# VH-VL binders against Protein FAM13B (FAM13B): the designs that were tried, part 5

Target 1, 190 residues: Protein FAM13B (FAM13B), of Homo sapiens (Human) (q9nyf5r23to212)
Amino acid sequence: IPLDELQQGGHPDNEVPFIVRHVVDYIEEHGGLEQQGLFQVNGNAETVEWLRQRYDSGEEVDLVKEADVPSAISLLRFFLQELPEPVIPGSLHIHLMQLSQDYNNEDEFGRKLRFLLQQLPPVNYSLLKFLCRFLANVASHHEEIWSANSLAAVFGPDVFHIYTDVEDMKEQEIVSRIMAGLLENYYEFF

## First folded at step 16 (VH-VL)

Design d2 (from c6 with light chain S93E)
Fold by OpenDDE, look of step 19:
Structure d2 (fold): chain C 190 residues (1-190), chain A 123 residues (1-123), chain B 107 residues (1-107)
Amino acid sequence: as target 1 above (190 residues)
Amino acid sequence: QVQLVESGGGVVQPGRSLRLSCTASGFTFSSYGMHWVRQAPAKGLEWVATIWYDGYNKQYADSVKGRFTFSRDNSQDTLYLQLNSLRPEDTAVYYCARDQYPDEWAPYAFDIWGQGTMVTVSS
Amino acid sequence: AIRMTQSPSSFSASTGDRVTITCRASQGISSYVAWYQQKSGKAPKFLIYAASTLQSGVPSRFSGSGSGTDFTLTINSLQSEDFATYYCQQYYEYPLTFGQGTRVEIT
């Protein structure tokens, strides 16, 4: 389901898909984020699929009773991966990749990244902002365990739909750097 | 020589539509981002819209969002600004301007300007 | 939106004068500032970019300075053809914004 359609059917009080908000809230409250490797552990595939189906059907889900944190994280990542269009739309992909040309100029890199963010559809921007806020908070509160870079490495490919089996390693580096930058400088960009 | 020429201005009633054109010459049009800037009578300059050289990415001022549509035809070296639901406050000279750097998607300064075309919205 | 507060709005000067126009951004924008000159009934003319880089063909009496939030356009020795309205502009982020303009009039 397209992100814009999900947004329209989402919770009236949020500009983020309900599943994302619900899962992130659960992780923040019950995640035990002090555990090393938490974001690198895959959840139970059956549990993730079960949860996905329930959210898709509009059923109420009690993540505390029905899920574990790894499965919730996997569900979130899966959601991002399964979007028909990545959070960062394909129309910006080439320009995104060109950001690598400005790595040595922090001012220019930041400026262009801001322009790129401003090109996002509102629903995409809201989702990205929400996700980055979550991850930035994780990095801030648990920086000894989760750096911005490590979180970016996990979620970057999901946000940009960059996959190691398909995409160039350079693209992986670029999206990781961009994601890390967004997390490290969250309030500057959002 | 590098040149931009606007056309399509005129006098219209509120709520009506107008289509402005900007024809470029003397440079590789498709390589440059382009902009519209307007200036109300005896007032300052106001950025209206930007379109990237790719022709897909656009950005509008809040004052015109939902009403104005910016497009380009690189085969014709022409910009278009469709002005819908015109309001008296849209009365201005409309300038098209070239972004200063080719093959750049992020905006920079406006190095070339057209002569402008006057749009008057009045009842 | 980034506000570009330009000052003064207008002033009178004589040929040969040193003229200074200031522009203050509401937030830090590095050096992403341009200056334009506009004569009555004409389109703006590109003068300076990157806060301090003079556009090709622009007389050397024009100069720009500043970084961060405070920017200045200087005309070292005002010439008769320099009486016009000047605008600063930021291209740091959308929306692109101009200063209110400074009208330089002849005394």
Scores: ipSAE 0.883, ipTM 0.959, lowest interface PAE 0.6, mean pLDDT 94
Fold by ESMFold2, last read:
Structure d2 (fold): chain C 190 residues (1-190), chain A 123 residues (1-123), chain B 107 residues (1-107)
Amino acid sequence: as target 1 above (190 residues)
Amino acid sequence: QVQLVESGGGVVQPGRSLRLSCTASGFTFSSYGMHWVRQAPAKGLEWVATIWYDGYNKQYADSVKGRFTFSRDNSQDTLYLQLNSLRPEDTAVYYCARDQYPDEWAPYAFDIWGQGTMVTVSS
Amino acid sequence: AIRMTQSPSSFSASTGDRVTITCRASQGISSYVAWYQQKSGKAPKFLIYAASTLQSGVPSRFSGSGSGTDFTLTINSLQSEDFATYYCQQYYEYPLTFGQGTRVEIT
């Protein structure tokens, strides 16, 4: 269902859908992020699907008892992948392509990225901000294992719905650069 | 010679509506972002709104959101600003202005200005 | 919103004077500042962008400088046509904001 409808039906006063907040809080609380490859390892597929169905039905979920960190990460990524519209809407993708003209001008790239964020619908901005806070925090606490670049490579495609194929390599490079920039400079942009 | 010419100003009572126009000439209108800026009598300049080349990417000042609507007709090289629910505080000269560079979607400076059209909201 | 504060609000000057107008941003905005001149009853005229780059046709007696939060417009040897109000503007983020203006008056 559309992101704005999910937030209307979530907990009162919550900036993001309940499933996103709940899963991210679980991941941050229960750690274990020192293991390399954790964000690229899929959780148990049956566990992830079962948890997803319970969140969709409105059932209470106790992630401590019923999940593990790989499954929680997989559930978060699945949520982002299954949105009808990506967090960064397709209507903004032409502007993303044009940012490549400014790769060698850090100030202009950052300024135009700032204006791009100001074009987002409020609900999309809130979700992006929440995700980037989480990922930037992971990068800052586990720099030896997780860089902003590595996390951007994992989550960038999910945020934009732009995945690798031969014709999309340029778009993927831009997406990765933008996500890494947001994570490395979180407080500048949010 | 590049020109912008505003029209449609006048005297109206509070709560009424007015539509301003800005006609462009001497440049490729459809390539440029465009702005409205207003200036209350004896006051400074206040940015009001921006519209980009496709007519869908728009931004408004908080003071006018929900009341003003900015649009463009690229086939007529014309901008429109619909002013609804006018208040005495909207009294100003309204200028249209061109964003500095073609084929951009983020603001730069405003390099060409019209001469303005006066809107007076008074009972 | 980024607040742009100009000083002074006004002052009187004579032809030949060197005048300096300052503009301070409420946060760092790199060099994304423009300057405009407005004569009484007329539309603003574009002078400077990127803090220091003169627009084509602007006399060389005008100059701009600054980066970050503090910016200046300088007129070396003021001419009779330079008596006007001057505005700075940031284009770093929405809402786009102007300084309140500096009026340069003849003595």
Scores: ipSAE 0.706, ipTM 0.891, lowest interface PAE 0.9, mean pLDDT 86
Fold by ESMFold2, look of step 16:
Structure d2 (fold): chain C 190 residues (1-190), chain A 123 residues (1-123), chain B 107 residues (1-107)
Amino acid sequence: as target 1 above (190 residues)
Amino acid sequence: QVQLVESGGGVVQPGRSLRLSCTASGFTFSSYGMHWVRQAPAKGLEWVATIWYDGYNKQYADSVKGRFTFSRDNSQDTLYLQLNSLRPEDTAVYYCARDQYPDEWAPYAFDIWGQGTMVTVSS
Amino acid sequence: AIRMTQSPSSFSASTGDRVTITCRASQGISSYVAWYQQKSGKAPKFLIYAASTLQSGVPSRFSGSGSGTDFTLTINSLQSEDFATYYCQQYYEYPLTFGQGTRVEIT
């Protein structure tokens, strides 16, 4: 389901799709983010699938009663993975790959990334901003377990829909570098 | 040798439309980002719009967003600026300008300018 | 949007004078500043980019400096063809904004 269509179906004053806000609020409210490996483990497969089907059908979901934090994280990641168009649209990917030319020029890298963010559709920008705020807070409060680099490695592929095998790791490296940059410098970019 | 030539300016009534063109020569047009900049009589320069060399990615000043449309035809080495719902405050000389570097999508300085075309919006 | 504020708005000078024009950005923009010269009835002419790098063919009497928020254009030994209006421009983020201009006039 296209991202702009999902946002249209949310509450009138929501900036991000309801499922994303609902799941992230649940994760933040229930804590336990100090647990090592939390973002890398899968939630209970039956629970995640059941919740997914209910959100897809438009049913009301009470995450407090029906989920746990691993399942909520899995559901969030699955939502990002299943978008028909990634949060960072494929039309921008060739320009994103050029950022690798600027790894040694921090100012130019940051400037180009700023221009790229200004090209995003408003709904995509809002979702990216919301997600990056959440992940940057996780990194800042749980730094011994969750660095910006480690969270970028987990969520970067989901945001860009770039999943490569070992032979072609260049795209994943670039994606992780961009995502980590957004998390480390959240307030400078958003 | 490297040259940009604007055309399509004129005098129009408020609410009307006008289409500006900018023809490029002497360089590989399809490799460069392009811009429109305007200057009201006896006033400073105002950036209006940018189009990336890919022809798809565009940006507009808030003052013209929703009314102006920037496009390019790389087969004709030509830029177009469609000016809709014109207002008296759109009265200006309109310049097209080349972005500084080939094969760069992000904006840099504007190294080549046309001589401009005058748009006057009055009743 | 990033405001670019030039100072002074106008400046009276004689041939041979050293002229300094300043441009202040409303936020840090590193060195992403360009300078243009515009003579009456003509298109702007590109002078300087990256705050301090002269475009090819620009006379060496022109120089630029600055980083962050404060930038200057200097003309050492003003020539008769240098009487014009000068604009700074940032290319750090959209919208791409110009300073309001500094008119260099004959005393």
Scores: ipSAE 0.755, ipTM 0.912, lowest interface PAE 0.8, mean pLDDT 87
Fold by OpenDDE, look of step 16:
Structure d2 (fold): chain C 190 residues (1-190), chain A 123 residues (1-123), chain B 107 residues (1-107)
Amino acid sequence: as target 1 above (190 residues)
Amino acid sequence: QVQLVESGGGVVQPGRSLRLSCTASGFTFSSYGMHWVRQAPAKGLEWVATIWYDGYNKQYADSVKGRFTFSRDNSQDTLYLQLNSLRPEDTAVYYCARDQYPDEWAPYAFDIWGQGTMVTVSS
Amino acid sequence: AIRMTQSPSSFSASTGDRVTITCRASQGISSYVAWYQQKSGKAPKFLIYAASTLQSGVPSRFSGSGSGTDFTLTINSLQSEDFATYYCQQYYEYPLTFGQGTRVEIT
């Protein structure tokens, strides 16, 4: 389901889809984020699919009773992956890749990244901002376990829909660097 | 030489529409981001809209968002600004301007300007 | 939005004078500032970019300086053709914004 269509299912006071907010809240409260490898453990595929269907059908979900943290994380990632268009739209992909040309100029890199963020549809921007806030908080509170780079490596591909091009190390590196930059400098960009 | 020529201005009543055009010559139009800037009578310059060289990505000032539509036809070396739901405060000379650097999507300075076309919105 | 506060709004000067126009950004914008000259009834003319780089073809009596929030346009030895309105502009982020303008009038 496109993000703009999911907006109606979002929180009344927020453009972020309900499933994302609900899952993130659950993870923040029950995730035990001090555990190593938490974001690298795959949840139960059947559980994730079951949860996904329930959210899609509008059924009430009790994540505390019905899910585990790995499955919740997987559900979040799966949601991002299953979007018909990545959080960062494909129309910006080529320009994102061009940001690598500005790696040696932090001011220019940041400036261009801000312009890119300003090109996002409101719902995409809200989702990205929400997700980055969550991850930035994880990195700041659990820096000894989760660095911005490590979290960027996990969620970057989901945000940018980089899956089959894993062999393209340059593209993966660029995506990771952009995500890491957003997390490390969250308040500068959001 | 490099040149931009605006057209389509005129006098219209509030709520009406106009379509402005800007024709480029003397450079590879498709390589440059383009902008519209307007200037109300005896006032300063106000950025209106930007379109990237890709012809897809656009950005608008809040004052015109939802009412104005920016587009380009690279095959015709022409910009278009569709002005809908015009208001008296939209009265201004409208300039098209070229972005400073080719093959750049982020905006820089405006190095080339047209002579502008006057849009007057009044009852 | 980033506000570009330009000063003064207007002033009178004579040929040969050293003229200084200032522009202050509401936040740090590095050197992403341009300056334009506009004569009455004409389109703006590109003068300076990156705060201090003179556009090709612009007389050397024009210069720009500044970084961060405070920027200055200087005309060393004002000429008769320099009487006009000058604008600063930031291209650090959307919305792109201009200063209010400074009108340089003849004494």
Scores: ipSAE 0.884, ipTM 0.959, lowest interface PAE 0.6, mean pLDDT 94

Design d2 (from c6 with light chain S93E)
Fold by OpenDDE, last read:
Structure d2 (fold): chain C 190 residues (1-190), chain A 123 residues (1-123), chain B 107 residues (1-107)
Amino acid sequence: as target 1 above (190 residues)
Amino acid sequence: QVQLVESGGGVVQPGRSLRLSCTASGFTFSSYGMHWVRQAPAKGLEWVATIWYDGYNKQYADSVKGRFTFSRDNSQDTLYLQLNSLRPEDTAVYYCARDQYPDEWAPYAFDIWGQGTMVTVSS
Amino acid sequence: AIRMTQSPSSFSASTGDRVTITCRASQGISSYVAWYQQKSGKAPKFLIYAASTLQSGVPSRFSGSGSGTDFTLTINSLQSEDFATYYCQQYYEYPLTFGQGTRVEIT
């Protein structure tokens, strides 16, 4: 389901899809984020699919009773992966990759990244902002376990739809670096 | 010589539409981002819109969002600005301008300007 | 939006004078500032970019300086052809914004 359609089903005052907000709230409250490897652990595929179907059908979900943290994280990642268009639209992909040419100039890199972010549709921007805020908070509170780089490595490919079995490893490195930059400098960009 | 030539300006009533054109010559048009800037009578310069050289990515000033549409035809070296739902405050000379760097998607300064075309919106 | 505030709005000067126009950004924008000259009834002319780099073909009496929030356009030894309106512009982020302009008039 496209993001713009999902937004209509969410809270009228929030552009972030309900499933994303609900899952993130659950993880923040019950995730035990001090656990090593938590974001790399795959949730139960059947549980994730079951949860996905329940959210899609509009059924009430009690994540505390009906889910586990790995499944919730997997559900969030799966949601991002299953978007028909990546959070960063394909129309910006080439330009996103070109950002790597400005790694040695922080001002120029930042400027171009801001322009890129300003090209995002409002719903995409809101989702990215919300996700980055969540991850930036995780990095800030659990820096000893979850660095911005480590979180970026996990969620970057999901946000940008870059997959190792299909995409060039160089692209994965680029999006991971960009994602890490967004997390480390969240308030500068958002 | 590098040149931009605007056309399509005129006098229209509020609520009507105009289509402005900007024809480029003397350079590789498809390599450059392009911009529209307007200037109301006896007023300053106001950025209106930007289109990247890819022809897909566009950005508009809040004052024109939803009413103006920026497009380009690289095969014709021409820019288009569709002006819908025109308002008296849209009265201005409209300039097209070239971004200063080829093959650059991010905006920079405007190095080449057309002579402008006048749009007057009045009842 | 980043606001570019020029000062003064207008002033009178004589040929040979040293002229200074300032532009203040509402936030830090590094050196992403351009200056333009506009004569009456004409299109703007590109003068300076990156705050201090003179565009090719522009007389050396024009210069720009500044970084962050405060920027300056200077004309050393004002010439008769320099009486015009000058605009600063930021291209740090959307929306791209101009200063309100500074008119340099003949005394």
Scores: ipSAE 0.901, ipTM 0.968, lowest interface PAE 0.5, mean pLDDT 94
Fold by ESMFold2, fold request of step 20:
Structure d2 (fold): chain C 190 residues (1-190), chain A 123 residues (1-123), chain B 107 residues (1-107)
Amino acid sequence: as target 1 above (190 residues)
Amino acid sequence: QVQLVESGGGVVQPGRSLRLSCTASGFTFSSYGMHWVRQAPAKGLEWVATIWYDGYNKQYADSVKGRFTFSRDNSQDTLYLQLNSLRPEDTAVYYCARDQYPDEWAPYAFDIWGQGTMVTVSS
Amino acid sequence: AIRMTQSPSSFSASTGDRVTITCRASQGISSYVAWYQQKSGKAPKFLIYAASTLQSGVPSRFSGSGSGTDFTLTINSLQSEDFATYYCQQYYEYPLTFGQGTRVEIT
């Protein structure tokens, strides 16, 4: 289901889809983020799918009773992976690859990244902003375990729909650098 | 010789439409981002719109968003600006301009300008 | 949107004068500023980019400086053909805003 359809059906008070806000709020409240590997472990697949279907149908979900932090993280990642188009649309991906030319020029890299953010549909921008706030807070409060680089490596592929399986590793490098840059400099970009 | 030539300006009533064209010559048109800039009589320059060299990524000034549509035809080396629902405040000389660098999607300075075409919106 | 404020709005000068036009951005924009010259009835002419880099074919009496929020265009020895309106433009983010212009008039 496209992001703009999820937002169009939402309340005026919602900046992002309800499932994303609800899940992120749960993760932030229930902690445990200092565990190594937490963002790389999977929650129970049946539980995650069952919760997702209930959110899609509009049922009320009690995450405290029915989930745990690994399942909530898996649900968030699954949501990002299953979007019909990635949060960063494929039409921008070729232009993102050119950013590798600017790795040595922070001002130019940041300027170009700012222009790319301005090309995002409003709903995609809002979701990206919300996710980056969450992840930047994790990095700032759990520095010993979660760097911007490590979180970017986990969530970058989900935001871009670019994975390391058979594809070129060069795409992974720029995806991670972009995500890390957004997390390290959140207030500059958002 | 690098050249941009605008056409399609004229006098129209409020609420009507016009279509501006800009023909390019002397450079690889498909490699450059392009812009429209307007200048109301006795006023300064106002950026109106940008189109990236890919032809799909575009940006508009808030004053024209939803009313103007920018497009390009790389096979004809031609830019188009569709001006719908025209208002008296859209009265201006409209310039097309080339972005500074080939094969760069991000905007830079505008190095080549056309002569402009005049649009007058008056009852 | 980033506002670009030019100062002065206009002034009179004589040939041979050293002329300075300023442009202030409403926020930091590094060095992403261009300068243009426009003579009456003509299209703008590109002069300077990256705040200080002179475009090929532009007379060396023109120079630019600044970074962050404060930028200047200097004409070291004003010539008769330099009486025109000058515009700064930022290309740091959309909208790609111009300053309001500075008109240089003959005394």
Scores: ipSAE 0.771, ipTM 0.920, lowest interface PAE 0.7, mean pLDDT 87
Fold by OpenDDE, last read:
Structure d2 (fold): chain C 190 residues (1-190), chain A 123 residues (1-123), chain B 107 residues (1-107)
Amino acid sequence: as target 1 above (190 residues)
Amino acid sequence: QVQLVESGGGVVQPGRSLRLSCTASGFTFSSYGMHWVRQAPAKGLEWVATIWYDGYNKQYADSVKGRFTFSRDNSQDTLYLQLNSLRPEDTAVYYCARDQYPDEWAPYAFDIWGQGTMVTVSS
Amino acid sequence: AIRMTQSPSSFSASTGDRVTITCRASQGISSYVAWYQQKSGKAPKFLIYAASTLQSGVPSRFSGSGSGTDFTLTINSLQSEDFATYYCQQYYEYPLTFGQGTRVEIT
């Protein structure tokens, strides 16, 4: 389902898809984020698929009763992966990759990244902002376990639809660095 | 010589539409991001819109969003600005301008300007 | 939106004078500032970019300085052809914004 269509199903004052908000709220409240490797553990595939179908059908889901934290995280990642287009649209992909040319100039890198963010459709921007806020908070409160880099390595490929088995490893590095930058400097970019 | 030439301006009533054109010459048009800037009578400069060299990515000032459409035809070295639902406050000289760096998607300064075309919206 | 506030709005000067125009950004924008000159009935002319880099072909009497929020355009010795309106611009982020302009008039 296209992201812009999913937005219509959300709260009138919130452009973030309900599934994302609901899952993130559950993780924040019940996730025990102090656990090492939490974001690297795969959830039960059957549970994740079950939850996905229920959200797609508009059924009420009680994550506390029906899910575990690894499955919730996997559901979030799967949601991002299954978007018909990456959170960062394909029309910006080439320019996103070109950001690597400005790694040595923090001001220019930041400026260009801001311009890229401003090109995002509102629903894409809201989703990215919401996700980055969540991850930035995790990094901030549990920096001894989760760094911005480690979280970026997990979620970056999902946000940008970069996969090592089919795409250049350099692209994975780029999106991971960009994602890490967004997390470390959340308030500067959002 | 590097040159930009605007056309399409005129006098229209509120609610009507105009289509402005900007023809480029003397440089590789497809390599440059382009911009529209307008200037109301006896007023300052106001950025209107930007289009990247890729011809797809665009951005508009809030004052014109939903009413103006920016496009380009790289095969014709021409920019277009479709002005819909015109308002009296849209009255201005409209300039097209070139971004200063070729093969750069991010906006920079405007190094080349056309002479502008006048758009007047009045009852 | 980033506001660019120029000062003064206008002033009179004589040929040979050293003139200074200031532009203040509502937030830090590094050095992503350009300056333009516009004569009556003409299109703007590109003068300075990156706050302090003189565009090719522009007389050396023009100079720019500043970083962060405060920027300055200076004309070291005003010439007769320099009487015009000057605009600062930021290209740090959208929307791209100009200062209100400074009109330099002959005394």
Scores: ipSAE 0.901, ipTM 0.968, lowest interface PAE 0.5, mean pLDDT 94
Fold by ESMFold2, last read:
Structure d2 (fold): chain C 190 residues (1-190), chain A 123 residues (1-123), chain B 107 residues (1-107)
Amino acid sequence: as target 1 above (190 residues)
Amino acid sequence: QVQLVESGGGVVQPGRSLRLSCTASGFTFSSYGMHWVRQAPAKGLEWVATIWYDGYNKQYADSVKGRFTFSRDNSQDTLYLQLNSLRPEDTAVYYCARDQYPDEWAPYAFDIWGQGTMVTVSS
Amino acid sequence: AIRMTQSPSSFSASTGDRVTITCRASQGISSYVAWYQQKSGKAPKFLIYAASTLQSGVPSRFSGSGSGTDFTLTINSLQSEDFATYYCQQYYEYPLTFGQGTRVEIT
């Protein structure tokens, strides 16, 4: 289901899909974020799929009673993976890949990234902003365990729908650099 | 030699439409981002719109968003600005301008300007 | 939107004077500033980019400086052809805003 249709059916506050807000709020409240590997461990696949189906049907879900943090993280990641179009649309990927030419010029890299963010559809921007706020908070509160780089490596592929293959290894480097930059400099970009 | 020539300006009533054109020559048009800038009588310069060299990515000033549409035809080296639902405050000289660098999608300074075309919106 | 505020709005000067025009951004924009010259009834002419780099063919009496929020255009020894209105512009983010202009008039 396209992202703008999901936001039309969600709560009007903050302009992100309800499932995303609900799941992120749960993760932040029920923590354990200092646990190493937490974002890399999959929740129970049957539990995650059952919860997903209930959100899709519009049923009330009590995450406190029915989920755990690994399942909630997995649900969030699968939501991002299953969007028909990535949060960062494929139409921008060629321009984002050209940012590699500016790795050694921090000001120019940041400026160009700012222009690219301004090209996002409003619904995509709102979701990206919400996700980056969440991940930047994780990095800032758990610096010993979760760096911006480590979180970018986990969530970057989901945000761009760019996963490893022969050509995509270079693309993955750029994706990780962009995501890390957004997390490290959240208030400068958002 | 490098040249931009605007056309299509005129006097129109509020609520009407105009289509401005800008014809480019003397450079590889398809490699450059392009801009529209306007200047109301006795006022300063106001950025109106940008189109990237890909012809797809565009941005508009809030004052014109939803009313103006910027497009380019790289086969004819021509820019178009469709001005819909015109208001008296849209009265200005409209300039097209070239972005500074070829093969750069991000905006830089505006190095080549046309001489402008006048749009007057009045009853 | 990033506001670009120029000072002064206008002033009178004589040939040979040193002229300084300032431009202040409402937030830090590194050095992403351009300067343009416009004579009445004419299109703007590109002078300076990256705050301080002269465009090819611009006389060396023009110079630019600044970074962050405060930028300056200087004309070392004003010539008769330099009486015009000068605009700064930021290209750090959309909208690509101009300053309101500084008119340099003959005394």
Scores: ipSAE 0.772, ipTM 0.916, lowest interface PAE 0.7, mean pLDDT 88

